# VHH binders against Uncharacterized protein MJ0448, part 25

Target 1, 256 residues: Uncharacterized protein MJ0448, of Methanocaldococcus jannaschii (q57890)
Amino acid sequence: MIKILVDNTAYKKFFAQHGFSALIEINNKRILFDAGQNSITLRENLRLFNEKEGFDYIVLSHGHYDHCDGLKYVIENDLINGKVIAHKDAFLDKYAGNRYIGIDEEIKEYLLKKADLEIIEEPYKIDKDIIVSGYVPREYEYEMEEFQCIKDGKRVKDEVNDDMFLIAKGILITGCSHSGIINVVEYGKKLSEIKGVLGGFHLVGVSDNYLNRIVDYFKSQDFWIMPMHCTGFKALTKLSQLNNFVYGHVGKIIGI
Short names: E, the ipSAE of ESMFold2; O, the ipSAE of OpenDDE; V2, 0.75 times the mean of E and O plus 0.25 times the DockQ between their complexes.

## First folded at step 16 (VHH; framework vhh_7pa5_2)

Design u6 (from t2 with Y32H; at its last look DockQ between E and O 0.92; V2 from the best seeds 0.84)
Fold by OpenDDE, look of step 16:
Structure u6 (fold): chain B 256 residues (1-256), chain A 120 residues (1-120)
Amino acid sequence: as target 1 above (256 residues)
Amino acid sequence: QVQLVESGGGMVQPGGSLRLSCAASGFEFDDHRMSWVRRAPGKGPEWVSVISWSGGSYSYADSVEGRFTISRDNAKNTLYLQMNSLKPEDTALYYCARDETWYESGFDYWGQGTQVTVSS
């Protein structure tokens, strides 16, 4: 099953914040996909789910703070039992404008020096039912915000090459979809059969034309969608009109 | 309840220095990104600096880079802004803000501000 641990929307007693995290339990494996923005939200929601055990795998969708800095709780409580999977660029200093939005330095240091870190660029199979995407090809046009990062001591444009997703038994889980949600899904289809797509679709601030293109794209798909996190209210209102739309929030449990 | 209380503002001559403090209470300070924001007379708010929960990561607006230093003491629940080489254009009300999201400058809590005036 999949439990939504962190999202911009919470149901009932659960905590919400800007960020994303999901717990995936399958084939006797516990996988933490991202960790949200901070310790308190992740901690409280895990408690409310009555989750007490560590994680066999931690998968970071990309190196932004609202997906990774919640690892503070995980690290301080020794909940990492296995591998941390990330793209190499997730550890770059990242900026939106001049605002630092990368992973906290202490988190980076721990992951790079103390964790069993698996750096990937190609698809990585955890088992027969679970695959991490690696780099997502940009075959289709998409709208992207302007980001910067530090590479080789220089500030350069950040294409967010570290954007990754995970597929668990046909369910595609994405953090922000900085690669463009169509690129994410189409690449996912090459890796596995897709029954559903959930997570951040990153449609905040996009043009109406692009949003309409996305809506039309999903209207023609035969899988369900659960847009969350950075999808945005405007996009959610349109996507919610589709017959394959599923409402997502913290506290949601999805069977797999 | 969440509270942010700024202090340390005042009047200084160009080239002078000030150190601002922000006392935080009512939440887990060491779990949140914190920012300084300022508002000059007749202008909208301008983001100045951000610091991660540990204090290990931070950044500045171009206008203050090299002159201001953001820091925090999580044991004291306090945010700081060391301002050196102050200029008249730095005159503003300075706010401590809890940083929820970088989208549209999404700060969920602000203090009342401390006035900084730089003039000859």
Scores: ipSAE 0.922, ipTM 0.959, lowest interface PAE 0.5, mean pLDDT 96
Fold by ESMFold2, look of step 16:
Structure u6 (fold): chain B 256 residues (1-256), chain A 120 residues (1-120)
Amino acid sequence: as target 1 above (256 residues)
Amino acid sequence: QVQLVESGGGMVQPGGSLRLSCAASGFEFDDHRMSWVRRAPGKGPEWVSVISWSGGSYSYADSVEGRFTISRDNAKNTLYLQMNSLKPEDTALYYCARDETWYESGFDYWGQGTQVTVSS
């Protein structure tokens, strides 16, 4: 099963927050995909789901605070039972313009020094039904806002090479799709059959032409979509008119 | 009830220093990113600086980098801004704000502000 733990929209008793997190439970494995931005939201939504066990895997979709800093809760409560999977660039100091948007230094130090950290670049199979993408090839044109990071003491453009997704039994889970959502989905198709796509599509602030291309792309697809988090209201109003649209929110449970 | 109360503003000559404080209450302060934001006369809000929940990660707008230092004391639920080498252009109402979203000016709670005036 897949449970949405953190999103910008929540249903009824659950708490909303800018960020993303999902719990995946299949084949006797508990996988946390992202953790949102703080302890209180992740803790309370887990409690409302009556989820109290630790995680066999933690997958970081990329190194932004709204996906990682909820790990404060996980770390402080000793809930990491196995590996943390990330791309090496997740741990860079990251900026939107001048504004720091990376992982909190204390969390970063714990992950680098104490956790069982699995750094990946290529697709990584957790088992026959679960694959983490690694680096997403940028084969299709997409729009990005300006991100920056520190590499070797220098401030450089951040292509967010650490952007990754996970597929669990044909359900593609993405944090923000900073690789471009078409690149995410098309690469996912090379790794697995796709039944559905959920998470952040990061369409906030994109041009009308690009947004129309995204809408046309998804109109022609046989799988459902559940855009959340950083997808943006304008994009959501257009995507919600598609026959394959599913309303997403904290509290949603997806069977697999 | 979330409350943010700024203090430490005042009138200072160019080249001078001030230290702003922001007392936080009604939420788990050490679980949130915090920012300083300022509003100069006749201008909209300008982000100044951000600090992560632990205090270990931070950054500054170009206009203040090298002169201002953000810090926090989680035991005292207090955010600080040390402002050195002040310029007339730094004259503004300074707010502490709870930083939520890095796009769309995403601050979900604000204080009432403390006035900083740099003039001789």
Scores: ipSAE 0.750, ipTM 0.902, lowest interface PAE 1.6, mean pLDDT 94
ESMFold2 (binder alone), look of step 16: mean pLDDT 81; pTM 0.811
ESMFold2, look of step 18: ipSAE 0.720; ipTM 0.891
ESMFold2 (binder alone), look of step 18: mean pLDDT 81; pTM 0.813
OpenDDE, look of step 18: ipSAE 0.918; ipTM 0.956

## First folded at step 18 (VHH; framework vhh_7pa5_2)

Design v1 (from u1 with Y32H; at its last look DockQ between E and O 0.91; V2 from the best seeds 0.85)
Fold by ESMFold2, look of step 18:
Structure v1 (fold): chain B 256 residues (1-256), chain A 120 residues (1-120)
Amino acid sequence: as target 1 above (256 residues)
Amino acid sequence: QVQLVESGGGMVQPGGSLRLSCAASGFEFDDHRMSWVRRAPGKGPEWVSVISWSGGSYSYADSVEGRFTISRDNAKNTLYLQMNSLKPEDTALYYCARDETWHESGFDYWGQGTQVTVSS
């Protein structure tokens, strides 16, 4: 089963916040996919789900604060029971324009020095039913906002090569799809049959032409979509008209 | 009730310094990103600086980099902005703000502001 722990929209008693996190529990494994941006929101939503146990795996979709800084709660409460899986670029200092958007320094220090950190580039199987994508090839044209990072002391363009997704029993879970959502889904199809796609599609601020391409792409697919987080309101109004659209929010539970 | 109260503004000559403070209450201050934002006369809000919850990650707008220093004291629930080498174009009402998202300015709570005036 998959529980949405953090999203920009929340159902009734749950707390909303800009960010993303999902709990995946199958085959006797507890996997935290992203952690949102702060301790309070993650903690309170876990409490409302009556989720008390630690995590066998933590997967970081990419190194932005709104996906990682909720790890403050996880670290301070010793809830990491196994591996943290990430791409090496998740730990770069990252910027949108001049505004820092990377992982908090204290969290980076912990993950790099104390966690059982598994750095991946290629697909990584946690289980026969669970695969983490690693780097997502950019084979289809896409639009992304300008990001920057620090490499070797120099500010350079950030392609967000650390963007990755997880598939659990055919359900593809993505943080923000900074690789382009079509690239994410098409690479996911090479790794598994796809029954559904959930998470952030990062369609805020994209051109109308690109948004129409995305809508047409998903209109022809035989799997459901649950766009959330950074997908954006304009994109949601168009995607919600598709037959395969599912409304997503904190508090949602997806059976699997 | 979330409260952010700025202080430390005033009149200063070009080249001078000021230190702004922001007292926070009504929320877990050490769990939030914080920003300084300013509004010059007749202009909209301009982001100045951001700092992560621990204080260890931060950045600045190009216009103030090298002259301003953001910091926080989580034990005192206080955010600071040390402003050095002040210029007339720094004249503005300075706000302490909770930083939620980088899109659309993305500040969910603001203080009342403290006036900084840099003039000959």
Scores: ipSAE 0.734, ipTM 0.896, lowest interface PAE 1.6, mean pLDDT 94
Fold by OpenDDE, look of step 18:
Structure v1 (fold): chain B 256 residues (1-256), chain A 120 residues (1-120)
Amino acid sequence: as target 1 above (256 residues)
Amino acid sequence: QVQLVESGGGMVQPGGSLRLSCAASGFEFDDHRMSWVRRAPGKGPEWVSVISWSGGSYSYADSVEGRFTISRDNAKNTLYLQMNSLKPEDTALYYCARDETWHESGFDYWGQGTQVTVSS
């Protein structure tokens, strides 16, 4: 099953924040996909789900704080039982304008020096039913917010090459879809049969034309969608009109 | 309840220095990104600096880079802004803000502000 641990929308007793995290339990494995923005939200929502065990795998969708800094709780409570999977660029200093939005330095240090860190660029199979995407090809046009990062001591445009997703038994889990949600899904289809797509679709601030294209794209798909996190209200409003739309929030449990 | 209380503002001459403090209470301070924001007379809010929860990561607006230093003491639940080489254009009400997003409106809590005036 998949439990939504962190999202911008929460149901009832659960906590919401800007960020994303999901717990995937499959084949006797516990996978933490992202960790939200801070320890509080992750901790409380885990508690509310009555989740007490550590994680066999931690997968970081990309190196933004609202997806990773929640690892503070995981690290401080020794809940990492296995590998941390990330793209190499996840550890770059990242910026929105001049505002640092990368992973906290202390978390980076721990992951790089103490964790069993698996750096990937190609698809990584955890088992027969679970695959992490690696780099997502940019075959289709997409719109996203402009970011910067430090590479080789220089501030450059950040294309967010570290953007990754996970597929568990046909359910595609994406953190923010900086690669463009169509690119994410189409690449996912090459890796596995897709039964559903959930997570951040990163449609905040996009043009109306692009949004309409996204809506039309998903209208023609035979899988369900559960857009969350950075999808945005405007996009959610339109996507919610689709027959394959499923409302997602913290506290949601999806069977797999 | 969440509280942010700024202090340390005042009037200084150009080239002078001030150190602002922000006392945080009512939440787990060491689990939040914190920012300084300022508002000059007749202008909208301007983001100044942000610091990650551990204090290990931070950044500045171009207008203050090299002159201001953000820091925090999580044991004291306090955020700091060391301001050196102050300029008249730094005159503003300075706010301590708790980060939620990296957008300009992405702060969920603000202090009352502390006035900084730079004039000869």
Scores: ipSAE 0.918, ipTM 0.956, lowest interface PAE 0.4, mean pLDDT 96
ESMFold2 (binder alone), look of step 18: mean pLDDT 81; pTM 0.809

Design v2 (from u1 with Y58F; at its last look DockQ between E and O 0.92; V2 from the best seeds 0.84)
Fold by ESMFold2, look of step 18:
Structure v2 (fold): chain B 256 residues (1-256), chain A 120 residues (1-120)
Amino acid sequence: as target 1 above (256 residues)
Amino acid sequence: QVQLVESGGGMVQPGGSLRLSCAASGFEFDDYRMSWVRRAPGKGPEWVSVISWSGGSFSYADSVEGRFTISRDNAKNTLYLQMNSLKPEDTALYYCARDETWHESGFDYWGQGTQVTVSS
């Protein structure tokens, strides 16, 4: 099953916050996909789900604080039972304009020095039903928020090459889709059948032309979609009109 | 209840220094990113600096980089801004804020502000 632990929208007693996190439990594996923005939100939502045990895998969709800094809770409570999977660029110092948006330095130091860290670029199979994408090829044109990072001491454009997704029994889970949601889904189809797509589609601030293309793309698909987090309200008003739309929020449980 | 209380403002000559403090209460201070934001007379808010929950990651607006230093003391629930080499254009009401998202209007709680006036 998949439990939504952090999102910008929450059902009833759960806590909302800008960020994303999901718990995947299948085949006797507990996988944390992203950790949200801070300890308190992740801790309280785990408590409300009565989730007490640690994680066999942690997967970082990309190196932004609203997906990673909830790891403070996970680290401080010794909840990492196995591997942390990420792309190497997740650990770059990252900016939106001059505003730092990367992972907290203390968390980076722990992950790089103490964790059982698995750096990937290619698809990585956790088991027969669970694949982490690695780098997502940019075969389709997409719109991306302008980001910067420090590479070899120089401030450069951040393509967010660390953007990656996870597929669990045909359910594609994405953090923000900074590689473009069509690129994410089309690459996912090469890795597995797709029954559903959930997470952040990053459609906040995109042009009307691009948004219309995304709506038309999903209208033609044979799987459900559950856009959340960074998808944006304008995009949600259009995507919610599609027959394959599912409303997502903290507290949602998806059977698989 | 969440409270943020700024202090340390005042009048100073160009080239001078001030140290601002922000006392935080009513929440787990060491779980949150924090920012300084300023509002000059007749202007909208301008982001000045941000610091991560541990204090290990931070950044500044171009207009203040090299002159201002953000820091935090999580044991005292206090955010600081050391302001050096002050210019008349730094004159503003300075707020501390909880930094939620990097998009516009990404601050969820603000203090009352402390006035900084740079004049000769």
Scores: ipSAE 0.738, ipTM 0.895, lowest interface PAE 1.6, mean pLDDT 94
Fold by OpenDDE, look of step 23:
Structure v2 (fold): chain B 256 residues (1-256), chain A 120 residues (1-120)
Amino acid sequence: as target 1 above (256 residues)
Amino acid sequence: QVQLVESGGGMVQPGGSLRLSCAASGFEFDDYRMSWVRRAPGKGPEWVSVISWSGGSFSYADSVEGRFTISRDNAKNTLYLQMNSLKPEDTALYYCARDETWHESGFDYWGQGTQVTVSS
């Protein structure tokens, strides 16, 4: 099953936060996909789910703080039982304008020096039913804010090459979809049969033309969608009109 | 309940220094990114600096880079802003703010602010 641990929208007593995290439990494996932006939200939502055990795998969708800094809780409570999977660029200093939005330095240090860290760029199979995407090809045009990062001591444009997703038994889980949601889904289709797509679709602030393109795209798909996190209200309003739309929030449980 | 209380403001001459403090209470201070924001007379709010929960990561607006230093003491639930080489254009009400989202440049809580005036 998949449990939504962190999202911008909460259900009942759960905590909402700008960010994303999901717990995936299948094949006797516990996978934490992202961790939200702080300890308290992740901790409290885990508690409310009555989740007490550590994680066999931690997968970071990309190196933004609202997806990673919640690892503070995981680290401080020794809940990492296995591998941490990330893209190399997740560890770059990242910026939106002049605001640092990368992972906290202490978290980076721990992951790089103490964790069993698996750096990937190609698809990585955890088992027969679970695959991490690696780098997502940018075959289709997409809209995204301009980000920056430090490479080789220089501030340069960040294309967010570290953006990754996970597929568990046909369910595609995305953090923010900086690669563009169509790129994410189309690449996912090459890796596995897709029965559903959930997570941040990153449609806040996009043009109406692009949004309409996305709506038309999903209208023609035969899988269900659960847009969350950075999808945005405007996009959610339109996407919610589709027959394959499922409302997602913290506290949601998806069977797989 | 979340509370942020700024202090340390005052009047200084150009080239002078001030150290602002922000006392946080009512939440887990060391779980949150914190920012300084200022509002000059007749202007909108301007983001000044941000620091991650551990204090290990931080950044500054171009206007204050090299002159201001953000820091925090999580044991004391306190955020700091060391301001050196102050300029008249630094005159503003300075707020301590808890970060919520970078995308919208949004903060979910602000203090009452502390006045900084740089004048000859």
Scores: ipSAE 0.916, ipTM 0.955, lowest interface PAE 0.5, mean pLDDT 96
ESMFold2 (binder alone), look of step 18: mean pLDDT 81; pTM 0.817
OpenDDE, look of step 18: ipSAE 0.914; ipTM 0.954
ESMFold2, look of step 23: ipSAE 0.726; ipTM 0.895
ESMFold2 (binder alone), look of step 23: mean pLDDT 82; pTM 0.821

Design v3 (from u1 with S59Y E65K; at its last look DockQ between E and O 0.76; V2 from the best seeds 0.00; counts 0 for: pae E 12.8 > 2)
Fold by ESMFold2, look of step 18:
Structure v3 (fold): chain B 256 residues (1-256), chain A 120 residues (1-120)
Amino acid sequence: as target 1 above (256 residues)
Amino acid sequence: QVQLVESGGGMVQPGGSLRLSCAASGFEFDDYRMSWVRRAPGKGPEWVSVISWSGGSYYYADSVKGRFTISRDNAKNTLYLQMNSLKPEDTALYYCARDETWHESGFDYWGQGTQVTVSS
């Protein structure tokens, strides 16, 4: 079962916030995929789902604050029962223009110094049904925002090599797809059969030509899509016309 | 009700200093990134600085780097901006803003602003 805990859109009693988080519960494992941007939204949406227990795994899709800084709640309430899985670049200081968009330093220090942190670059199996991608190869052309990070004291282009996704029983869960959503899905197909794709496709601000290519790509696929978070309204208006589109929001429960 | 109230502005000569404060109420202050934004006469908003929820991470616009220091006191729900070596181009209305979005224009709550005027 997959519960959408944080997204830019919420249904009824739930709280919306810019960010992403999903709870995956299968095979007696509780996995938190991203944590949103702050404690209050994650806390309240968990409470509304009556979710009280900690997490056996936490997976960070990438090191941006709107996916990680809700971990403040998780850390302060001792809800980490096992491993935190991330790529090493998740912990770089990250920027969009002049804005810091990386993980809060106190959270970063906790994860690096006190958590049971599993740094991965290759696919990692949590369970027979659950795979975390690791680094996503960039085999297909894509568009992304101009991001920067600090490496060896220098501000350099951030290719967001820490962008990762998780597959649970054929359902691919992505935070923002900063490696390009086609790269995400095509790599996911190499790791597992794909029955559905949900999360952020990061199509806000892309060219019309690229957006049309994405729409054509998904039109030909034999799986459902649930684009959320950073996908963007313009992209959603086009993707929602596809036969395989599913509307996503906080409060949504996906059975698996 | 979310409320942000800036103070500490005033008139100062070039090279002088001011310390701005922002009192926050109506929300869990230590759950949010906070920013200072300024608006010079006849111009649009310019992002100045941001600080993480804990105060452990921060960044400055190039125009103020080395001269301004952002800080916060979560026990007092207060954001600060220490402004040193002030220049005439720092003249602006300074706002405290609650940072919520992936780009600088996406602040969801702003204070009323405090005026900083740097002139001889």
Scores: ipSAE 0.000, ipTM 0.377, lowest interface PAE 12.8, mean pLDDT 90
Fold by OpenDDE, look of step 18:
Structure v3 (fold): chain B 256 residues (1-256), chain A 120 residues (1-120)
Amino acid sequence: as target 1 above (256 residues)
Amino acid sequence: QVQLVESGGGMVQPGGSLRLSCAASGFEFDDYRMSWVRRAPGKGPEWVSVISWSGGSYYYADSVKGRFTISRDNAKNTLYLQMNSLKPEDTALYYCARDETWHESGFDYWGQGTQVTVSS
């Protein structure tokens, strides 16, 4: 099953936060996909789900604080039982304008020096039913925010090459889809059969033309969608009109 | 109830120094990024600095880089801003703010502010 742990929208008793995290339980494995932006939201929602055990795998979709800094709770409570999977660029200092939006340095230090860290660029199979994407090819045009990162001591444009997703038994889980949601899904199709897509679609601030393109794209797909996190209200409003739309929120449980 | 209370402001001559403090209460301080924001007379708010929950990550606006230092003491629920080599253009009301990057204002809670005046 998949439990939504962090999202911009919460149901009833659960805590909402700008960010994303999901717990995936499959084949006797516990996988934490992202961790939200702080410990309190992740901690409280885990508590509310009555989740007490650690994680066999931690998968970081990309190196932004609203997906990773919640690892404070995980680290401080020794809940990492196995591997942490991330892209190498997830550990770069990242900026939006003049604001730092990368992973906390203390968390980075822990992951790099103390965790069983698996750096990937190619698809990584956890088992026969679970695959982490690695780098997502940018075959289709997409709109995204302007980001910067520090490479070799210089501030350069950040294409967010560290953007990754996970597929568990045909359910594609994406953190923010900085690669463009169409690129994410189409690459996912190459890796596995896709029955559903959930997570952040990163459609905040996009043009109306692009949004319409995305709506048309999903209208023609055979799988269900559960847009969350950074999808945005305007996009959610339009996507919610599709027959394959499923409403997502913290507290949601998806069977797999 | 979330509260942020700034202190340490005052009047100094150009080249002088001040240290601002922000006392936080009503929330788990060490779970949040914290920022300093200032508003000069007749201008909109300007982001000055931000620091991560642990203090391990931070940034500065170009206008204050090399002169200001942000820090925090999570055991005391306090945010600090050491301001050195102050300039007249640093004159502003300085706010402590709980950081929320994607919020419309960039922050979800503000203090009342502390006045910093740099004048000869």
Scores: ipSAE 0.026, ipTM 0.355, lowest interface PAE 5.6, mean pLDDT 92
ESMFold2 (binder alone), look of step 18: mean pLDDT 82; pTM 0.821

